# Designs tried in a protein design chat: VHH binders against WD repeat-containing protein DWA2 (DWA2). Part 1

No score or structure here was measured in a lab: all are predicted.

Target 1, 350 residues: WD repeat-containing protein DWA2 (DWA2), of Arabidopsis thaliana (Mouse-ear cress) (q6npn9)
Amino acid sequence: MQGGSSGIGYGLKYQARCISDVKADRDHTSFLTGTLSLKEENEVHLLRLSSGGSELLCEGLFSHPNEIWDLASSPFDQRIFSTVFSTGDSYGAAIWQIPEPYGQSNSSTLECVASLDAHVGKINCVLWCPSGNSDKLISMDEQNLVFWSLDSSKKSAEVLSKESAGMRHSLSGGAWNPHDVNSVAATSESSIQFWDLRTMKKNNSIERAHVRNVDYNLKREHILVSADDESGIHLWDLRKTKFPVQELPGHTHWTWAVRCNPEYEELILSVGTDSAVNLWFASASSEHKTSESPVEASRQRVNPLLNSYTDYEDSVYGLAWSSREPWIFASLSYDGRVVIESVKPFLPRR
Below, numbering starts at 1 at the first letter of every chain, in headers, positions and changes, except where a header shows other numbers; antibody chains are not in Kabat numbers.
F, E and O stand for the ipSAE by ESMFold2-Fast, ESMFold2 and OpenDDE, each averaged over both directions (binder to target, target to binder). V2 = 0.75 x the mean of E and O + 0.25 x the DockQ between their complexes.
Where letters were taken out, [cut] stands.
The coordinates of atoms that the task and the answers printed are left out; those that the model quotes come from them. Centres of patches stay.

## First folded at step 1 (VHH)

Design A1 (framework vhh_7pa5_2)
Fold by ESMFold2-Fast, scan of step 1:
Structure A1 (fold): chain B 350 residues (1-350), chain A 121 residues (1-121)
Amino acid sequence: as target 1 above (350 residues)
Amino acid sequence: QVQLVESGGGMVQPGGSLRLSCAASGFTFSSYAMSWVRRAPGKGPEWVSTISGSGGSTSYADSVKGRFTISRDNAKNTLYLQMNSLKPEDTALYYCAKDLYYDSSGYYDYWGQGTQVTVSS
């Protein structure tokens, strides 16, 4: 069903919770989304924004055997993506390849490149290496972090290392540092943990209860954004983690997802408990408004909320910025409705 | 309009003392925790101390614990920082901040213009 959103809509037949920007698609603004059908075979949809920007088109529809709980497109190959899926009794994770030619094939069959068989229990995410080492992956269950090497030509994935985060620190997700390929952030019920992939050791942490989501600022190498149940959204300068450099109001919003804009360092998307998608201007993430300028930062705190998107019929779980057209984002509500919105009116002055 | 105005900074020799004040207006002062935050030359902001709205609870950074005392006068809408046994490392611009949350990591709604403290022999 089409809600009252001002954006461009696309309806999936089944419930869904995950959507990923196809960053490796240099020619089109494209998204991958996967379904959570309990009764029918599940699907992966390749969605493309039309050349006129007026409609979202399905350019590929692929069969997937199980419910999809997480999906991430490869940053270096537009045909490659990962899914975390439920078999009913357990969780699995695998790497898939879209049939050739990309976005033009009549085939509905995904090729399984590799199965990620190192986890027992709930798998939370698969993270792709965001820089020049495209063959590396991290996967996380509630206790373990596993570092992988992917060989797509041999259709295999090899475990390079596996480490436990400890029993009391249930992992919930994470983000790979785009400025340091040897660093991964992992979220838990009590902290944000920073792991060194060279040693597979936790070297730093920020104490925060029930952190649900983190994201790195792509332009500012020391800025991390977190979302938690207690105080909302925090911007952290990783050089000085004693307190956040900016906190967006937490009393009215519990936030479970945050996404930093890939081009506009001040722009952040969040999802609250009311399933409103909020667009924020975070002055502390700007190079000209660093933690070394607290007086300037305080002058920016009148109203950081730029806009709120509230026309959803069901809970919003999926959010993705377009890297090709960074003034565009996709949101996905649980009923399977994808909405594309433009934030052009809110772009920061350069 | 929320306003915070710091005063009481100056130059002092190591081992000396200074008392900083912050005059608050535009909000119900007794309802909010208040903090002192400092910025040393070439560095980012460092949290120093927080006091609860009632004054019943205080917290301090390890670097100042035992030397600094935070206090407030809710009838005068004024926050204080008594700084004793000052060290060259305490040289910084000191800011008064309105806290939304009381803990050692602190969330700050508003910051004042700051008052300079220089500790030099």
Scores: ipSAE 0.000, ipTM 0.110, lowest interface PAE 22.2, mean pLDDT 80

Design A10 (framework vhh_7pa5_2; at its last look DockQ between E and O 0.27; V2 from the best seeds 0.00; counts 0 for: pae E 17.4 > 2)
Fold by OpenDDE, look of step 2:
Structure A10 (fold): chain B 350 residues (1-350), chain A 119 residues (1-119)
Amino acid sequence: as target 1 above (350 residues)
Amino acid sequence: QVQLVESGGGMVQPGGSLRLSCAASGFTFSDYYMSWVRRAPGKGPEWVSTISSSGSTISYADSVKGRFTISRDNAKNTLYLQMNSLKPEDTALYYCATGWDYEGSYDYWGQGTQVTVSS
């Protein structure tokens, strides 16, 4: 697909929904993506941006036995990642290791480091502890959070704790607080729940319906961003959770995911089922004096939408900033198209 | 002020048993996961075991699994570690701590109790 856009494209053979930055790779800008195929053997692709930034190369192609619904790279080992997959009858999760050396051979087999079999529910996500040296994981299903310790050397994962959110809550995903490793946000149908891992209790919640995805701001403590199906994007100050600090219109259809830039605190990316990626400039500064006059407030409102990338033919489900090059992001549309883009032109001038 | 006071350590021969206790005060003990951590001479801290607030969920390091038993009495604000079949490799300063080690640190720990396994 000769996409007229300045972006670099890569095509997967099958449909896909999941893409992750390989954060632990300090030498290369790399991404992992997994396929969602019902009929064929699924694949995990290790993609690397060339040094010149002009090409996206497949560094490794690996067979995966089941369709991949979630994929997350380990923050401490570039070879380790998790998948949530469907077995047809149920959902499971496992931790995998990429074999060395990386090869382009289709025959490359992932090594299963650990299976999260003790979690019998319909797992929807696996979260890695954001601390660079932590081997801790969280898996969630619609009702439960499970806290894990991974021992890579022993190829095992041990349950440290498990707690139920209650039957009335349908958990759909979450995010680990990068500023507090004891705190996790979980999204439900009716709220964002904040869990303390030390007590395995909900300490707080934001009452908001149809939250699809959440992400913490890495540079601003207490700032959480949510993607809501119909209401767009909301910035939250966790110190004041009654109302969002800022509202962004999101997408023309469902806002599926949101990601805060790891370096630039004002930059947010979102993706949606409108087949678009949006780049936003959001300022959580409380100093936005709500000018009392609705008319004056309308004139000074700088369009928070910096750019919209619309060169997609299907819903965009996957989104990841590069931690190594924070002006680079990867997006993934359902049809298996990966696009790498640079937001350099939109970076705030120091 | 949060206080954790370990006791029950001592010298024992290989194959012997010890029971450690940790008395907790200054916080709602029953609300927190508790852990045992040990530090051997010349080594970094090693996670030993964790128990949930209610005691319903327990985990052990592989090195102690099958030999050690963690328990708690919330009414007494006390954490326990029954150590059986002790080995020289178990020689360490044993700490009681709040929460678990997933960042290499705990919110609060005691001063520790010395366990020495020697013939």
Scores: ipSAE 0.000, ipTM 0.264, lowest interface PAE 13.6, mean pLDDT 89
Fold by ESMFold2, look of step 2:
Structure A10 (fold): chain B 350 residues (1-350), chain A 119 residues (1-119)
Amino acid sequence: as target 1 above (350 residues)
Amino acid sequence: QVQLVESGGGMVQPGGSLRLSCAASGFTFSDYYMSWVRRAPGKGPEWVSTISSSGSTISYADSVKGRFTISRDNAKNTLYLQMNSLKPEDTALYYCATGWDYEGSYDYWGQGTQVTVSS
């Protein structure tokens, strides 16, 4: 009964939680990941999928002084990325530049372009503006959102605005709306909050406890996906937020992250503490014409789980689609194992 | 129609103080973060300070930390900048601004008030 996984593996020496696709790399399918080692100097790995698609190669290995809890590649510059990291009992965040390849510097040392030094509490994430002016960032601690302007040439980041979410709302993460760059979703222990960056005010919310992760659909304006600790996966039409338009089962333990596919609007990946990656087909339509028979109504139902990838030995925390090859994704389990899989057999056909 | 009107500029010797005011109208002032931006002769705009809508969160450019204090009075729809220990490099036209967008600009600007630090 034993069958091996067809995925392409790569091992980090230390535990890890975060992986990001290098969206700005138009020549290769690449990913950035980083380690969690309290006692050892940490590492950032730049990984490239080989030309034949059979191997994941380390194109760069860089020292990072602290445990890396979140990592995001710049959508517009393949050498620029952010980390959220720990410094003793608190978190920090910084913007880094990868050295030029081919020995121009040959340094394994990352250049710090900017420190995001406006936080006094746990920093949970850094969000890059997905369009428009690429020099804009949001960082969040438990109580504050900070809006930044980055100037890479001057090696500086300036606070444009800082606002409190309120003492009762402990922020945990978020996502930047790719369809409205003035809008950011922030997760808190009691709600998903929607912030207008022009006013730095919360202008809407979805009341839900313990939302762990959110992502916007890149192809379907107004569609947001959320992962709840014990309630699975919910799809929301942001024009009608009283009830979700669809619910997916999620995982047998906590659903840690969800990611909408950048090209195939109905595909969603999720990862969980049950050591699985699940591929979902999400119609998100709340309307359909009434069937003339029960058999036709049954034919309209689609099993939303297309595949489950289970060849992992630890909780899966990291998840990234490739923007360059949208049928490719990377996953990362806590033991430091990166796995590349293709969802090509499950793609919609004409 | 949004209107921002700065005042309080003038000439002052190094080490002196000035207090700038910005009167706001045509929008709900208490809903918006407010910024001071300055433009020195022959240079582009330089961000100085930002204050949140409630006044609870404040940030400053490194060049003015410890010398400048931003504040607001939401009941009077007025933004302030207290400038102490002024230096010649603080000489600039000072603008009140709000409505930051993702393109790195403000939707609304005042006309500016001139601050000149000399002698």
Scores: ipSAE 0.000, ipTM 0.166, lowest interface PAE 17.4, mean pLDDT 82
Fold by ESMFold2-Fast, scan of step 1:
Structure A10 (fold): chain B 350 residues (1-350), chain A 119 residues (1-119)
Amino acid sequence: as target 1 above (350 residues)
Amino acid sequence: QVQLVESGGGMVQPGGSLRLSCAASGFTFSDYYMSWVRRAPGKGPEWVSTISSSGSTISYADSVKGRFTISRDNAKNTLYLQMNSLKPEDTALYYCATGWDYEGSYDYWGQGTQVTVSS
């Protein structure tokens, strides 16, 4: 925890705020991160954990023309990812392809697969459909959700639908429901909104001010985790949204991001502007699999904080679990420092 | 409550045509993306075509492009599939479904209508 530099470090040349695990890489624990440099051409780094697990290696360094504000890897193709970027005057989003062979090419040139040209205002995120074989995307600006179909072979993206959340509902981000591909959560200044992609209409909401981030529990249907400016982290059962099922104290300042573990339903990571990464055990996420671990008994756990990682010199904005090795996560501080940590000592009983 | 009733299936020779219909009730049909999905004996479901709520956006599986046409009449709460140049491999039970794509994106399924293409 406070024992000094316990993790594996990697330093980017420039400031950065976004990192994504390479979800489709089945052979390696890999991450993509992009820079936020106002004066230089920006970069995307393909980072790979060494076979011995002792080094984080740059296996690809690619030129990117603009400052990268968000980045997400394709769940279907390890070479495909999206960026949200700023040109200074406006925001854009595009889909990029890493040159062949993946992680072994000497080329620094990304191929633009598609430009997502449907937004006028600040773009917050691009969400990939979490199903195993779908080319569907959602992009969000402060006013609109845009539903896309991507055709990588034709190098084009087609707008299937564009819907406004209304001028009084400033959208800040969202998450695609891994248990219902027809459902997307969108965060706004006053609520978490649930959108039905079959109608492109909001069908439910949770009234909650200043929500910064949401993530779905990948193992527990109906569990959503939110992060906000005041009371930290809340776990919601979407079947009973009047009150959260669990509250975690969060950070001493704003909680920027929250990430549910892809394999261990109780494990949640959070990051805040207090320069800390917190690992939590969320008892309300535990399945009642045996008589030895009843849900009621799990809720009686009084200290949910498993560990706090505080060896950062700048604000932590980026956070990603490895899908391949789910006991590993990457964190990214604004100064461009990537740190890989193992949570093996804290794994819950299966 | 929600009902999707398919009709128009039958037996046809290779190269023939059939028009399938799906009558929807119990929900606001004009708000939903609609799809046709088929299942051949002993196989899993295969997505065929999707049409947006307004009818402005349409997608087809590569196996049926140029041969099948999806359409809808929101005033009649009815979805259609016009099938031309039918092949033996088109033999399947055809389902009407609510949703925009295949594999988990469907909320409601009809009982299906059988299409058999044989000589």
Scores: ipSAE 0.000, ipTM 0.392, lowest interface PAE 11.4, mean pLDDT 83
ESMFold2 (binder alone), look of step 2: mean pLDDT 86; pTM 0.860

Design A11 (framework vhh_7pa5_2; at its last look DockQ between E and O 0.09; V2 from the best seeds 0.00; counts 0 for: pae E 15.0 > 2, placed apart)
Fold by ESMFold2, look of step 2:
Structure A11 (fold): chain B 350 residues (1-350), chain A 118 residues (1-118)
Amino acid sequence: as target 1 above (350 residues)
Amino acid sequence: QVQLVESGGGMVQPGGSLRLSCAASGFTFSSYAMSWVRRAPGKGPEWVSTISGSGGSTSYADSVKGRFTISRDNAKNTLYLQMNSLKPEDTALYYCAKEGYSYGLDYWGQGTQVTVSS
């Protein structure tokens, strides 16, 4: 395997926790990220990888009034994104519009398209419908899921449904199933819950404590990847959820996030509070073959860790693949350092 | 504005116990993971333990597993470290840290000294 400090860096002025691929930007490889300043005006940065691939350029700098805890670009409109934010004891989530992408930078306040007002507690995330209905969103606080319809022309968001996760389930995040727009995975203290958006009811769960993050494989319809605080990374076949189909060691501290590659179905990235980014090769369930000794066969498995990127000075919280250039990813450490890396050395030449 | 104040340090014999406290103010305590970090004389910082914002997840360095217990009281904005079976190598200045363990002095307390001597 291969690693090093070959990445392209960009520095935010303040602490930061979130970065998102601008999937809807078909002309550039772009990312959105935001700051987490306690007492100063926060910033959203629109970053573009230069045409030569050697530099990360700020194409837009926008004021945001609050600390940004989570940020997600609309998969269908490169000017639209969500933030989850706070200021001291206040909290909220909103949908924003970039006034003019790829133009002259400015520090003006973003245009608020909608506020997601149906929550009574700290909001953990906003999820965009990945296909079919670009106007649909899910937001979560610790107790509730709220399903929204966004109308950008009316600058409003309407609650379609709201449902409680139950008294013993403190929701922390989730992912929208790219293969079934009616299905959302939500993480909680005690389980990964699978919600049917047509009924707003849980239809299945995986009992597992302290799952930090989940992501669906975009190429393997039934594969979900989960990151646990201390027990690493697990791959699940959602047709048979009693046991994971593969386990990866994760990080030496909390595995914070895991992301499946949008094109290369066996590539998984993870980030952790051990200040590392790890690239994994996960071939679970790719081909069934019997062995004379299952224990001996499992011990002969190829090392799944392809590379570890360790040139960071703080916990790595942010992670995004580029959908436009799927061999490119961005990472974000808490000190505000964005790093762009390419995984091409680990891909087949053909 | 962020303020972290450690207390509860002192001198103790090997095999003894001690409980550290950290009073927090200036931020929403329950939203942030909290860590204990220690620095032995003449050495750099060493991560000891981390607890999630809700208190549901904990992690420990191998050197303290089974002997130290991190906890928090979100109603009192207080972080704790229960240290049992103390060893001379646990002698250090112990810091309370907000979120990540290596961000810098603005997010660390001033420390409380623990001395374990035979």
Scores: ipSAE 0.000, ipTM 0.456, lowest interface PAE 10.2, mean pLDDT 82
Fold by OpenDDE, look of step 2:
Structure A11 (fold): chain B 350 residues (1-350), chain A 118 residues (1-118)
Amino acid sequence: as target 1 above (350 residues)
Amino acid sequence: QVQLVESGGGMVQPGGSLRLSCAASGFTFSSYAMSWVRRAPGKGPEWVSTISGSGGSTSYADSVKGRFTISRDNAKNTLYLQMNSLKPEDTALYYCAKEGYSYGLDYWGQGTQVTVSS
């Protein structure tokens, strides 16, 4: 059954890997995406879903210097977002503000609010504090974590603290714990590291190789989901980190990213280099594992894969749930295709 | 320090075969995907093939699919490219490259020259 792609599409001019929900926009379902062009001129697109949900419109098109490798919208201001970009010789990060008025504005210039120049290194990600009321952010390079305070009024960012993870661990990204503003998970070559921002120390770690991406469950405390290159998706209870509580098969190639639904605790999205988006139903409930018999556990294994979206022509790298409409998500394939989809048919029956 | 050293290049006739090797050091080899990239005279770099850290997944450019085979020996920290049915169009400097977790190819070797000519 060739389920006709019910998704709404938008095409970027250039290749892209980064997409983010505009969480602070309470009036519209909106996404930000950035391009990867070998040329010095790149673009940031502000995309807005129409009120009827039938169209995806470019609300704003902005010029951005250099290739955008990471993009994250501020949780407290819909006009503020961060980018990680290549300068040719190095990688930098900056905080930008969309100029006013924005709405159907093309070729507008972004205002640089702050540059994270004090972070000398190959920055790979910028994480915003998830509390929405905090002006705190974290930048990471391969070896270091830098904790920042952003003052939007002064258009400045100040380093609060910094720490090295050591040379043996190449940090590649991470996630800020939504349940503990003092805790950050960082992915490394061989582990998921948990850092306390108060002490700037690693308190714990999960020893796992080939972790590409992590995300916290917003509804379940202590649940972390990881995407592994070839081993699929793992759900972790951070209280018991020796083994994952659930394993999902992931993708037929590399599982690149995973996102937990902001409202529905059992729903997980993943993307991969197999040019697919997968919707999963995952239950961390320990109650079903009480049957000691591996055989009985195998019988009731409901296929955790709810749906697979395969109407992509290239690897899918970008993924974002809408915070405003938790049944909507945006995906981004490398060729610059953005797709908006609804998972309403798959929502758990309350 | 990350080091990638390619070898095995040379001159061959059309239809011939070559096996390239890349010796890797300075990082945990098995933790990273590895790629081959080539650059022909007057042209930009062209992706050839990629293999996952474990070696369980491989991908190829359409231009080399069915003719080239990428493999790795993690115990030896070595990447390989078996090239069969070589064509003049395959003439290029071949680079071994390490794939980063966050970014594309973050380290490149010096390259080994492959020349296919009658």
Scores: ipSAE 0.282, ipTM 0.670, lowest interface PAE 2.1, mean pLDDT 90
Fold by ESMFold2-Fast, scan of step 1:
Structure A11 (fold): chain B 350 residues (1-350), chain A 118 residues (1-118)
Amino acid sequence: as target 1 above (350 residues)
Amino acid sequence: QVQLVESGGGMVQPGGSLRLSCAASGFTFSSYAMSWVRRAPGKGPEWVSTISGSGGSTSYADSVKGRFTISRDNAKNTLYLQMNSLKPEDTALYYCAKEGYSYGLDYWGQGTQVTVSS
């Protein structure tokens, strides 16, 4: 009964931190997740939601040589994904290919398409360009942002540009702007930085301490959501960055991640070390006009927290919306438990 | 190589106090935020407290706020957790954790056991 009363569960044998929606899988709601085992060989699982939505099936189990700290599926090829991994002494990153046929192979061996060998030290993330015809990647370590061209046919990746954020700026992650493929947001201990990929220079920044994660609203071109460990979740209008347009209370503990829904602009998921996944309603497009009666005005306000998912035995670090069925999300707790949840009861009226 | 070694745990009666220590090596200690995370029997890990690399910022779980104090000595590469007014529900294995990937945590320590019982 540890699977949650409303969710569909899948158990990995080892601890895990990362899960990614397989965005390029047009036929199935699928996820990739990778293990974090210090003593054993690590694994990548290809998980597929059954057509009836009643079970999560493992359609592929692949060997991975190192602990997997981040994983991102290619938005354009369901067989291609990136991992950030620990080699014991440092971090590495590589692009992998699932053996064919996709979701039907008996092979446990991943093919390495390319190694991203431009980093010395901790690599934080690999970001895929959201453009449908792009071969471009960004990788970030704690000091450098590296711009890549991937050639899947030649099985190689070429460094197009590498820039330092400076010794006083420790990069922790980022997000690629889905509305401007020349713009990437990078988080640091003291700011959110916006980089222009044409010049590889920082154009703008929001001064904000302890930002842990950012995500762009996929429907609203100027809205960015940030998560931090001091004041929760903030919605920013990038045209007016002096103050956030909305503040959500977030979690009682560190908020690891925020994820904007790919279809429903008002829906945001957040996850924190308090072992909770929160579903929020955030409408930056509507103004609540207060009446002259404060009591009646207060009763008309909508609580932004729609639901809290708390049936976890361990900290939740992994979180992914399904791009194919955007009322579905996957969560991953550190003990290796994947849970699929439906937010259909909470969908905004369309 | 990165190494975190916790110490200072033990058995204490309700209302008592303990001071946990974590000796860090293999990295530039002052450049990383440090956290305490605990795991109670039959429960998942619960984040307890975090301190920034400089020691200028601290944060606490609501369950321990006002009772626990996190601190660090960057000259000694040591992290501390002062635990006051201990309750039976504080019984857990306490882990020292280093800031890791995307401000997540590297669970490098083995933990130190704290048992609060009468």
Scores: ipSAE 0.000, ipTM 0.313, lowest interface PAE 13.2, mean pLDDT 81
ESMFold2 (binder alone), look of step 2: mean pLDDT 86; pTM 0.869
ESMFold2, look of step 5: ipSAE 0.000; ipTM 0.259
ESMFold2 (binder alone), look of step 5: mean pLDDT 85; pTM 0.861
OpenDDE, look of step 5: ipSAE 0.009; ipTM 0.302

Design A12 (framework vhh_7pa5_2)
Fold by ESMFold2-Fast, scan of step 1:
Structure A12 (fold): chain B 350 residues (1-350), chain A 124 residues (1-124)
Amino acid sequence: as target 1 above (350 residues)
Amino acid sequence: QVQLVESGGGMVQPGGSLRLSCAASGFTFSSYGMSWVRRAPGKGPEWVSTISGSGGSTSYADSVKGRFTISRDNAKNTLYLQMNSLKPEDTALYYCAKGHPDWYEGDYYYMDVWGQGTQVTVSS
């Protein structure tokens, strides 16, 4: 792949809004994406970047019974992933397994490992514990967090705990802290809430209205990035949350998602309903402490926006960095178009 | 080229008022919190006030609370400090800075650009 806006494309036949990198695939840069179609049977596609980096190939196409609203790959097993889906007037969530052999089977049938049946309301997401050895999951509906233990070999999931965020808190999503397996962030209409999984209680919050998405910096222990529809993108130091450490201008419309780069702590992707994907350089995420010298300070990047990718015909909802090749990301527009881009020209000097 | 140019300083009697301005250029002004920092003769820098990029949040050093008001005009790329009830102890060179102090270490790591400063002298 060459850097820039002329990326590698792949077209799904139906509308789609979710894409996840296959975190546990150590051999290939791979992505899972799922469709949402009311008229046709829905599908999950396993997409693999070719060894030459010039093509995105479908190495698996699987039938899925319902519209897929969210999808996340297991961090410890490349065959395991979760979906959040609609069942008419309600939502469901389940854990699925890709048939053997991974990426080489002629079978289109996903095996259901477990159904996550503890929710009455709309399910927003399923979060996997980011520790590579953990069988723990969190699922969230608009009112509740449910803590699960998954045994994929026994094909079962057990509720360990269920807690209400309160009737006045409409949860919209969240992220599991990669630096503290006992902590998850949950977004609501009025705040970002931090939950301690040992007690299943809120232990802290940041007051911020209409937060759409959050993501943790994987290299900087205390840095959280949030996106909202009023003021854009904010970087927070969780040790002192009175002010964000940096504010990035948002999109001209609602910002749907933000994704911190898994290797380059300064690089952030954002996506909005304005059909743009923005690549940002967040200097506040850097391990490098700038001296107070005005000469050294004048060498800082003056514009945090490194590049805008605008070659989309529909709203972009899906966004994922490759964990294997972290200079690569995938974006997904609602019309079902997946685009792979390289950010090599924008990598921080090290 | 990031530039911060302070103005509005001068000589004033105790109890008087001054309004400082800082003209910013070379960066997306609305994307950054902005601060005022002062240096009195023979002393190190003292943080005075911070305002968020949107202007929705402000904070002040205890020594200036109730007397100083920080504000910004993002359309004009300008930061302001309204100083009321000035005291001799407020005599200092006042700098605007891009960013805010490192709240837990007390260092200015998140203030990566400072202007040349504007002198405020409060004397009888």
Scores: ipSAE 0.000, ipTM 0.329, lowest interface PAE 14.4, mean pLDDT 82

